# VHH binders against q9m2c9, part 3

Target 1, 358 residues: q9m2c9
Amino acid sequence: MACIVEDPQRAGQSNETQIALISGVPDDISKSCLARVPREYHMAMKCVSRRWRDFVCSDEMCDYRNEFNLAESWIYALCRDISGGVFLHMLNPFSSRRSWKRINDYPYIPMREGMGFAVLGKRLFVLGGCGWLEDATDEIYCYDAAMNTWFDVVPPLSTKRCYFACETLDGKIIAIGGLGLNPNAKRTWDIYDPLTRTCKSCSDVNIVPEMEDSFVMDGRIYIRGGVGGSSTAVYSASSGIWERMDDDMASGWRGPAVVVAGDLYVLDQTFGAKLTMWCKDTRMWIHIGKLSQLVMKQPCRLVSIGNSIFVIGKDCSTVVIDVENVRKNKMNGVMVCSSIPKTWDDDIDVISCKSVAI
Below, E stands for the ipSAE of ESMFold2; O stands for the ipSAE of OpenDDE; V2 stands for 0.75 times the mean of E and O plus 0.25 times the DockQ between their complexes.

## First folded at step 1 (VHH)

Design d1 (framework vhh_8dlx_2)
Fold by ESMFold2-Fast, scan of step 1:
Structure d1 (fold): chain B 358 residues (1-358), chain A 121 residues (1-121)
Amino acid sequence: as target 1 above (358 residues)
Amino acid sequence: EVQLVESGGGVVQPGRSLRLSCAASGFTFDDYAMHWVRQAPGKGLEWIGNIYHSGSTFYNPSLKSLVTISRDDSTNTLYLQMNSLRAEDTAIYYCARVGYSRWGSYYFDYWGKGTLVTVSS
């Protein structure tokens, strides 16, 4: 037939009966009240009604919380057990009893190494990787932190890659370099847009081959990799140009890096564990303090929340370092440390850690 | 010494089901996650799935609806139940134990010798 008989105006399409979110209160005001409830109570709110659950899981609530500076960053650790199975642990840094909690929704992610881990909005993305029985993959998996649910498969990367840099910038996920079946893949990067569900690939001779670490600071992506971790480069998404990294800055990048309130911190693990900070004013590395190797199982991952650095060990044992005084005074300070016990799961390894703001 | 012995293979007709077994010895079986892997003639290795010490299972998504992995820790035995067998399921089936190195790499540290499954009419 040339005509469509069924259209949006068809009989039987009626508005659903809407129940007030809060009795006696307009929905707009009710939504603003619900959006102001601390994140720790969001799971309980989902149990109140279907409408509350839908709102709590919605982009509308997340957008509201972001607009009014109500969003709370929680830490998610992607872990693997001795079989290579992957799962998430979650930490609320604002809880009076800070402890890691396992997420019971298990992904169907095969055993892989060198996976990328990125955050965009309320969602965590696991990208790429390689296995003992497979070369690099282009598969992407997604976890929604508001829904507490894994999505099976997301449209793939344009290039199969593992041991690559993975960062979020300008509302997009950028996967840079790494290893893959195509030898030319080492000089490419993928820009993945989850809103359009599209992925585009770019190439540049300045991309280092294997990635060990990366970070975003001042609208730029910094990458480090290659033999001995000696190759660095900087990408500016606004200009689309790769630049040379400051040699003095690069010389101090001897371990995992994290950005706190616009300042770069590195946990130098070359002999013991030393926290250092890049001072932009003097263009020098400042020693902040040392951590005992007896309490931290290497390799460590770093995540920042507010003025604190969370140093997450291989077994998920965590040391929290307050750097507020260093940031304000730009001088050597006494490290204020606290600890969070390891996860209660059987032998596990932390693969990557990210914060998700909701 | 660690030993894994697969059994239950043979010739089966398309559309039928088959259960494979793997007898483990020489280690504390209930402390380890176990895996099933297959290799079709002239092809590479294909991961089927695993079962954790807790009993939780994870499968290759392309095979999930066709296979079930289970274990009996009292007899140190791993099982692979296969349903709706097709000609492309013809392969040598291996059970394997996975370990991890100090460098953070995962590897299959012990394998059985394999059991051949031939699906033919």
Scores: ipSAE 0.000, ipTM 0.164, lowest interface PAE 18.2, mean pLDDT 77

Design d10 (framework vhh_8dlx_2)
Fold by ESMFold2-Fast, scan of step 1:
Structure d10 (fold): chain B 358 residues (1-358), chain A 120 residues (1-120)
Amino acid sequence: as target 1 above (358 residues)
Amino acid sequence: EVQLVESGGGVVQPGRSLRLSCAASGFTFSRYGMHWVRQAPGKGLEWIGNIYYSGSTFYNPSLKSLVTISRDDSTNTLYLQMNSLRAEDTAIYYCAKEDYGDYWGYFDLWGKGTLVTVSS
């Protein structure tokens, strides 16, 4: 995005004066120092100079922070307001002021239903969807969380789809099934590879037409769809084949799902709201705790950060569950929760939520 | 020499059509996505559209009905066809190459631009 805002006529001008990132400090050391600054100060750093801005927004800084375990996961909620406008809300869960903030950069995204929401590195992707009188689309929109800016120039999906499963796995975005003008869309999936900048289509008869939920666990994409969530399927990325989901596991998948430290958690919303965990060893669902429906506006979305589950209600009201503390104190029947209030903006619907580590 | 050279600009009357060309050299043109960007006097850069190496196109929705982007990989040439030109289309038009290492929205090579003036 930095290249787009520059004056191209000046890009070719020679400037032989080398400008240090930090006066009196070699660039290698300067970059190491800048990369260790907490994420909350990155916006201020971008105001220091063009070289600092470029470094802060770069893959080099992002890769350094990931390599040295400095990356901080923040939550991004894709929302729509009462007028149908689409926008992002952002939450820094480790801030002393834990509150949802609206992203000031407005997307050029039409209001659509059944959109996919995916994360690759520092970028968020909004894919597909359909409108009241508009058939399914193949359009993709991208938001860069380091630049805090929307890109409106992205390759489309190879197949127009809405109400599909959308997950990231092995550095690729995988869009599975859904509806569209092409009757075979429901039996296909698109694999978008950022390294080749190509979208590959695949097909399989086990794909259900309308997706309700999906999650990634142990190198596999689990999907649930059909009437009342009656159909399940598992995609194995390593083998490229479809596997059958464990029937006992599938029977307990009655709401939004999230994976924490390799374990599957589901918020069962059938009668009230209760958090359950799949125990791989016993092949049984374990009850963790119950949440009040009066506190959580359904439908809820789940995001995990470390050992915590963030339960995000329709209005962005959020309950934070520390799963490790619940596990340690399970004998006492205590579920440790904290809360983050809803936004004070106009009536808001949360469409999807993801975490982005920078 | 690695370069992009735009041509086809000039003075054109409102309502007319115009085709711009961009000649690429010094890199394997067929392997890269290409973009058209313009800058009107006193305004910022406005992205017009792109064409991927596969031939697929994506346009700025505000301009989609007015422009067509195409490429000829045998001659290393990118084209921008503009229809129903208006005074507000007066701008310097730039050809830009995608950065191989970046993921969408970045350009590592720009032409020097060609001026299009729409006036009667």
Scores: ipSAE 0.000, ipTM 0.129, lowest interface PAE 19.1, mean pLDDT 76

Design d11 (framework vhh_8dlx_2)
Fold by ESMFold2-Fast, scan of step 1:
Structure d11 (fold): chain B 358 residues (1-358), chain A 123 residues (1-123)
Amino acid sequence: as target 1 above (358 residues)
Amino acid sequence: EVQLVESGGGVVQPGRSLRLSCAASGFTFSSYAMHWVRQAPGKGLEWIGNIYHSGSTFYNPSLKSLVTISRDDSTNTLYLQMNSLRAEDTAIYYCARAPLTIFGRVSYYMDVWGKGTLVTVSS
């Protein structure tokens, strides 16, 4: 039983020369056929042969699935149990039996607060953080959702940080600001490039406050932090500089945010829970609908898949909001909701959520 | 200038009670959650409990019946009341400050620590 997986070079990992994926079928046709199998069966496919396992875990598999528009986004939640242990929960939203399941936590993720959670392709990254008896760290942990394994060796961040903004943009992870042993951490950001496996540190004189929330929209990273969420900042990837956030837009950012089909949605939790959308053309917040406070435990996390927003409560109870009807049928204020029950353990807390497309 | 100073430690007999104090200075004490942590000789750090700025307290389940944490924001002082002291309670006791996160959660990142006060429980 392997507890730690090193990131092996793919070239030379298979010596199965002349062994067909499917007997009597050319490999390109076989790969095309295998790529069309729904994601829920990929674990079973890995049990057929080493060559099937290698293909299912490969970037080539992802390329076929993307070409055929078959990629499925599943939700991964970074959670904490009663003992403070950190682990991953996973939800397949395409399953007829939509339920959360725990991911193998071998090796264990350190018990930390203020960790970053980011996705690049099929890989999930847990970055930084601090312990109640430990200062901020630069450690990175990587989980490959296609291999269903953790990588042992991941280069660290350039700066030790916790309670920072963590987003993916242009194929890189960007970790912005936060707290750390370096008092200038608030004025720095790290750009982690998985292609070169390097982390570059950048700095600016602008103070980046403790981060509560962030989102990516139109090639920019929006961050919110500070006392009462009063501080906002925008990082522009195209210019590499900091921009000011629109004051009207910032005033409506009163809860967790998610981008759906290029539009910003915020779950305003000030008085109850109401979903609002930022209208770029009118520069106004539009009311979409309300959620019952009795249904969801705050704080909630948001993940978008297609035209649906998954509202994930503190206890992992989930409400699915379909915003397509609001757009197509102009039914403003009408939300179509369904629910997914919370996990069997009431003593878990959701830290962060991301979707991974495979 | 920001500092925490523990006091009230010393030698105490088993079965007795002891109250530790922590004097805070250089910051707005009433805005922060505060923690008590101890370290027994040759052992790791053990979290005792915390108190929110609102006065709500949370304790290590193994210690809940033996300790009480309180605060006096008018004097910028944090207290740890310990009852039925045993030899195993011999430790250096630290108070620590944790900033509140804007998530509405108590931060477990302790950014300021006192130098500690030694409590020795012996006959």
Scores: ipSAE 0.000, ipTM 0.243, lowest interface PAE 15.2, mean pLDDT 78

Design d12 (framework vhh_8dlx_2; at its last look DockQ between E and O 0.39; V2 from the best seeds 0.00; counts 0 for: pae E 11.0 > 2, grease 27 > 24.2)
Fold by OpenDDE, look of step 2:
Structure d12 (fold): chain B 358 residues (1-358), chain A 119 residues (1-119)
Amino acid sequence: as target 1 above (358 residues)
Amino acid sequence: EVQLVESGGGVVQPGRSLRLSCAASGFTFDDYAMHWVRQAPGKGLEWIGNIYYSGSTFYNPSLKSLVTISRDDSTNTLYLQMNSLRAEDTAIYYCAKGRLGYTWSFDYWGKGTLVTVSS
């Protein structure tokens, strides 16, 4: 009978008269009001008081904002410079002054390559990777977008991985395949649950070891890898099995992919930059339009917010494509795009991009 | 077909210098970063460094003072200059072709050349 010695020190929570969030206003109303403040001012809000800071950084804040449809999606880019340094950049795409901002140096692991990048809720995860000292790592780092801080300690992956596919599905992070010293790791995937801080490892012979790209659509994970992206597979959580991807669909997957409102878009970079869409009904790839190489420097990554696709290239040069407009203006093959200028830093490669809604 | 052939290995005394060469063929040499790696007996692979198409070099910090990587694009040759060799530098040395757009990723390896540092 292990006497759970209730640490008596919890009793002295002195009735510090919880100073109201807003003087003269009930806390529930105050919280509702604070939740309606635009995300760009959340940093300033955190400076008002400790209670304000705590609330703004809380999951409760996120819940309020989601409930009232006030959550704002910002883009985060994991970037690498010419020296191999890794940085996190942020973009508010709806600000009057759209500009990329470096938010933090990667605090812990300089010069990593082959990292996974995932988003769950308000948190960003950087997973695995390799460097000159390590062939592959199992380390996971977490950045809280509300707190604007990195966490020091996150439970590791079950398997050391680099150059692997990383996706989120059903509140879990899925790490698939990759390279490393252990050949057996190439045909495995990990399911990481941040809530339970557990990681499960599974194996399947259909997993391609070297991953180039991945996306989630209709509750399935699609992966592409192999020599020149010649191998594809699809995972269904319901079956727990990896299957071969449809040949017609696979044939058009020739660049970075993004899902927008349930539809798959691919930027085909084989001959310029062509945006294509997979039509589920006809099982054909449809040409949507061409992007000028003048406005986009390869390699590029795709991220979607609402009905917009953000094409983010070298130095974080960004082109924004409104899919709705493209669908309406099918006639002239010219996509109406807006551009966001590159960062002041040169020779930045975009490793991965994700959006976080807060 | 991509081919990488290392040469210049052998037995050397401690404190001496050695220059290794790697002859590359089967790809556009000047478009790719090239790497040197080594494997000591009973140990894992160790990354030595690389050289980009621009001529920029990156080194393993533990080896930076002892090695210099250079390339001659006119002859498709990669070089590794090693100075003040120690017994611990005994290894098979490999040249590797870099992957486009990556810093440390490589896709093809040579057969390697053995360097033995002994008195």
Scores: ipSAE 0.128, ipTM 0.564, lowest interface PAE 1.9, mean pLDDT 86
Fold by ESMFold2, look of step 2:
Parts: C-alpha cells; structure tokens; sequence
Structure d12 (fold): chain B 358 residues (1-358), chain A 119 residues (1-119)
C-alpha cells in the first residue's frame, strides 16, 4: 500500500490534493459513514482505495467505533496443530454463518507452552513461553487485528517467563510470576506500557509458580496456580497490593473462568462439564447447567461477548451459552445454549482465547 | 484416584529392544495427552515424548529415531518402545499424565520402572 505524500520545495511548499474518501462528500462526513460499516465488510473496504485502507486500519477509526459503542468483538483462538506450530483462528460470532477461519500469516511458533495471550486495543500479544528442553523466553509477538498482519519488531518482556498469569488491566499488559532462568522470576511481574513501549518489573514474595489461569474482576487480577490449582491470590493494580482470595470463591475455581458483567463463571471439567457462577450474596457457587461431553471436546477455554459465554474446545468446537436470565435473576432452571461447528482442521489444541473489539 | 503404574523394566543387553507399559486408572484416559520421562542416575529429568489423545506423537529430537510411543485407549495403556538400547539409556522411566489443556504441565506421575542396559 502507497501513501499520498506532500511535495514541498525550496521556500514555497506545495501539497498534493488528497483524493476524497467519497466523491462529493466532505471527509469528516465520509469518515463518520465508513466507521459505521459492520466489521465483516472492513476487508472489502480496504480494497476501495489506499485512503480507505489507511482509514479502516487506523487508530482513528478504531477509537471512533469504541467512542460511539460501534465496536464489534471477534474471537481469536491461539491454537497448536499436531506439528506443534502455533497460530490463530478467528471467529465472527454474530455473522449469519458462524465459522472459524484460520489466520495463515507468519510467525510460526513451534512447540511452546505456558505462553501469555493478551489483547490491548486492536492488537493481540503472544508472550514468553518455553519448550520441552528449553527454558523460558522473553519474546513477544504482536498481531494487529485491523491490519491483519504481524508486527516486524516488538520489544520483549523484562523477564523471561513461562506458565505465568497474563492479563490486560488499565491499558497495560501485566505478566505475573511463572518460571524462568532468573530464579526470582516466580516472584515478579512485568508491566508492559503501550504509551512508553517499555516493560518494568515489580516483586512480591507471595507469587506462586506455574500459573494455571487468571481473570480480571472489579479492577483486580485473580490468579490460580500450583499443582492442580492449589494456590490462589489477588492483585490490585491500583494499589499494587496482593490480597487473599476468598476461600469459598477459591474452592469452586476448578476450571476455566470468565467474567460477564461483573459476575464470575467457571466451567468445572472434572467429571463432565458443569457451568457454575459465584453468587456474592450467598457466598456459594450456583450450578447453572451441565454440558454434554458428546457436544464438547475437552479441554475447553472460555471467552465472553455481551451476555454470551463461548465455550471453545478441541478443534475449536464451540458452545454458546446465553446467561442473560441468570445475570438478571430470571433463571428458569435450564441452561440456554447453542453451538458453532468445529473447524475442518482436526487435531487442533486451543491454548487460549480472547476477544478483540474493533 | 489417579494411578499410573509402569512396568516392563529390567536388565537388558545393549543393542536389544524393550517395550515399557503404563497402566492408567482413575481418569478418562482418552481425553489426555500422555508422556514418557526418564531420569538417568545422577542426572536431571529428560522428556522422551508424548502422545495426544488423537494418536499424534511428538518426541525429544535427540531420541526420536530410537523410541516410539503408542496408546491403547480400550485398555487404558500407554507404551514406550525403545530400540537399539545403549548403556546411556539406563534410567528410571516414568509415565505422566498431562493436565487438561496443558500438554507439558504434568499433574500425576507413576513410581517409575528401572531399565538397566549392561552386558
């Protein structure tokens, strides 16, 4: 793609007249119209002109859509194939024909586990990880979901890590604990700041190694770690203080977790697949429903969009659970769900799932 | 209760083959990746390879021409076939169960079976 450039000369500056976004329409009105086009058509819009491509891929358009609540969340699954290669699948969950699409771009990341997966704005980050004989890395890979391309160069973490908690909070990516060559890595966390493009480390003796899962709720990061998820902790980014997780809440966190409108949901996969919700008022886990093992291939990951929980299993097989009734205290004693077909690419492990709103 | 019991170890001459077994119980065997790991005397742990529930296998590159991993989901049994054994293959061999959704994170190990390669 080419840019329109100005051609200044000696003392007199000259500017090339910019090509209008839409013939006969002022650019500010054109941008307002283009920003309202549904995301599924954005690829086609990029083919209209280089000005359209530049605008559709811009921070300006993304910011406009977020500001006016036009952003649409698509789901990205970090996957591993049988060769050990790491790649992305993408799903538009609200299209009339919902299906997973593989993103075929570089980089190919063979045989790494314990990687962080995070979203910041229109960008996805794959951080750290280790191999079966290799210790942890500090490498970061960044995918821009508006451009549909990987960045060439991304600054690394301050600390080499694998099996760590990784979350976005207050516009920063926070990588907590884990394993690495630095023996103190397990008691540190890295804060990646997108404004300064820097990463700094903090420390606390209460961090455990081998993070299993995490979620963000009410401005706090909850982590589960240790063998079989035996340890839990809570980090408040606003204060920098580690706190004890409620014992009753921790006791029911036996699988992937997701937060929907401030309410915590967990899929307990120990003996079948049971969706539960933490009820703050009673301090009890409420059984929402059981997923049939015949519908879902485990292991499963959770991501939410609006009032829907997406349960994503082996080969990207997907069940969509509508929790609106539960969230509004109108539960009828049944779980409402639907399904999305698995991808054609068999033998795909789903490592992690996130949504990107554009 | 999850249990993993290795068997088939013993003393074997160099150049021979040996097949180890791991009997699994207390979990849904065909939902999990299974691993073989070994520890030579005075050395650290060495990952040998794994097998996904689909039957797909991955191996430590330094060992992949020497070993084959298989599983029989009808009998809940994991196998390790080792060929052209060398004295350096003397080790305790463990099978390990992967965590649900985490291939290289192991939550249960067997007690191991000793393989001694000597003339």
Amino acid sequence: as target 1 above (358 residues)
Amino acid sequence: EVQLVESGGGVVQPGRSLRLSCAASGFTFDDYAMHWVRQAPGKGLEWIGNIYYSGSTFYNPSLKSLVTISRDDSTNTLYLQMNSLRAEDTAIYYCAKGRLGYTWSFDYWGKGTLVTVSS
Scores: ipSAE 0.000, ipTM 0.240, lowest interface PAE 11.0, mean pLDDT 78
Fold by ESMFold2-Fast, scan of step 1:
Structure d12 (fold): chain B 358 residues (1-358), chain A 119 residues (1-119)
Amino acid sequence: as target 1 above (358 residues)
Amino acid sequence: EVQLVESGGGVVQPGRSLRLSCAASGFTFDDYAMHWVRQAPGKGLEWIGNIYYSGSTFYNPSLKSLVTISRDDSTNTLYLQMNSLRAEDTAIYYCAKGRLGYTWSFDYWGKGTLVTVSS
């Protein structure tokens, strides 16, 4: 399901639309051919003509690439620098020269604590948060990864919130609970529906815990929050009701979580960094491996692409763990991993990470 | 004023075919992508597919072999051809207009046409 946000008027919407994309070739065939070009060359394609730029930036391009199973997931890290500016770092995991690159886009968005970070189609959303000089906000900022630009205007959340659960499920962004000047924020959640471009608020009589972390698995949103991160809850989108989390499963949720091929992985950061996996069959946590706390600056963020977990440190230093290889080797002391060095922008901090497929 | 008017719904037996139409007015039809979306009783919206102004079509993978979307720009009409209808295809079917530059953002919807699949 594609992300839907209103943008500024696009250049090239006039005279060039009546000219063929490729001389002597029907546009449908031309678009099919252009869609097969690897994502790393898309910037160069935008320089060929305004019609090529318009197509490369379009939902139609994304639809072709998805249908051909050619979409590439790249990692986006929401970062802040020493000046307090907020920006995006980007990593192409398929590049032979894997390195983090800064996206220099204008203007910078405000730095806030407890912001939500969500992906919907080709777009990244930064939602809510609070600052030292302001309580909670309802502001939303949207970055389009195909256009490589931030939008000027995005409709706000229904409720001002920070430190809330923010997940994408069933083609919608769901923002659950958190803190705000309105004490009822703890008992509400917002659902942003891209098909209608509306945000609706839902409420429950039960108090939703203050959120520290969340993940999506098997059509459900798992949340952890409350004093010391000891409270857990599960939201079922299909039934619209709140369920109890398995106590054994909850006991091992002591750090960032990621789902890979239907299995839950957690990086336990309480004493160093240990990757663990929840085994549904035995109902126990399995130790996968340990990461050196000297190499990985906490808090770490997790992103999955295919059968790999990307562990991204606070400084953007990244470790790649191939989960399929770990499983095949039965944890016999051979954990296959690679590393991606931090870019040499000193004093950057990673706030959140997501992957965007184009 | 933009208007989208669906027609062709009704009661149909399982295994049969049905074609829905959507008459569009109030905008330059051939500049926009058009979508079909359905909602079964008590369930959420389900995207069926779309057709771009160029004629390129994309479908929900769960429905690709069962539906065909086409358009006639000379009559400002969008079509949905459905084959091998099942009881679970009972739903209100909507046509929706995509926004320029944001195809997947729908600024106008029809009122819908009811399709009931029963023996």
Scores: ipSAE 0.191, ipTM 0.677, lowest interface PAE 4.6, mean pLDDT 80
ESMFold2 (binder alone), look of step 2: mean pLDDT 82; pTM 0.823

Design d13 (framework vhh_8dlx_2)
Fold by ESMFold2-Fast, scan of step 1:
Structure d13 (fold): chain B 358 residues (1-358), chain A 122 residues (1-122)
Amino acid sequence: as target 1 above (358 residues)
Amino acid sequence: EVQLVESGGGVVQPGRSLRLSCAASGFTFSSYAMHWVRQAPGKGLEWIGNIYHSGSTFYNPSLKSLVTISRDDSTNTLYLQMNSLRAEDTAIYYCARDSPEYLEYWGTFDYWGKGTLVTVSS
């Protein structure tokens, strides 16, 4: 009962591990050919044979696609439904049939607030969080986008956290601050290394407690948190130094942030949704455009791919903004917008969004 | 209630063509990839090919020159066009819906029909 081919003429063939990936073609050439196939075909490829399935799911496939510059950026949204279930939606933003697709099967994840969401290579991580009936947790859940499978066992964080900053930098997941049963959770950060599967904890008195937002720019993690989002901090992973954020830059950080080609964009959600950009040259915020709150349910999440910002509303309704002209002129320009409809799933809330190159 | 109903089978002479249909109901047909699978008498299941919601097709390499898969999203119908039929094409042909991303069942179909018999005989 599978997509597996069972040919009567091949019923007596030897062990699958000895079978060529493509008949008459050396495996190294076959692998380079298979790596060039668009991701939309990858599920069908898994149905051809066990060897094709294993290759498509492998780190080797990912390595070939990266080396050939073939990796496709897909958007994954971590969502919660009305029953409190946690699940993923995925989107191919450049498909002719742009539509959110729900990933239905997942391990049971209790209803939690303040969860971290991070991407490393082909894997998505859901970390920490808390609930009405549950204190902060150290649990980590991992979804492999190439295997289309949740891992049932992942080593936990060293510290139980919720409402913390969660970013990927230098091939590691960095979880900073937040709330937890550990009284010093707000002053610590965890560095999760997928190669060693270890979690290292560090501490610094300058770490802000409850996190509201964060972003990575120029090898540094920018953090906003505390009462009313009034506290900011900057962490340099390469130096291990905590720095003060530019006050002028911090004053314009009034909503979700995203970095596009080295430039910071913020969706100011005060009295509607206004997209603004930090101009490094002039050290001033410039106004890009305004989005209607009647069309975009707040809070919104931002993801960048190339020169585009994907504004994802609470219900997964999505607006695509091309900022190429803004970057060229560094001024209030006209926006080129397109839209992607909300999912047919009613009463969902988007928690976080990430781009996966696969 | 998801239902897939195959039709168009019957007795056909060698060398001729035949088109099979699959009528889908109980789900949003246009959102799913669909598959064709066959089972010859006394043999196991053989995957024929699939068609993505985008319209892109991928075929079993051993059958690619002999079959064409298409879909009509306006009528919720999947088609399998078979050309140059041979005695060895005698089988029950099944329509199957692509599995969502199941933890235990990747590469496996979640729903399929009861099949339609094709007999290639003189």
Scores: ipSAE 0.000, ipTM 0.141, lowest interface PAE 17.6, mean pLDDT 77

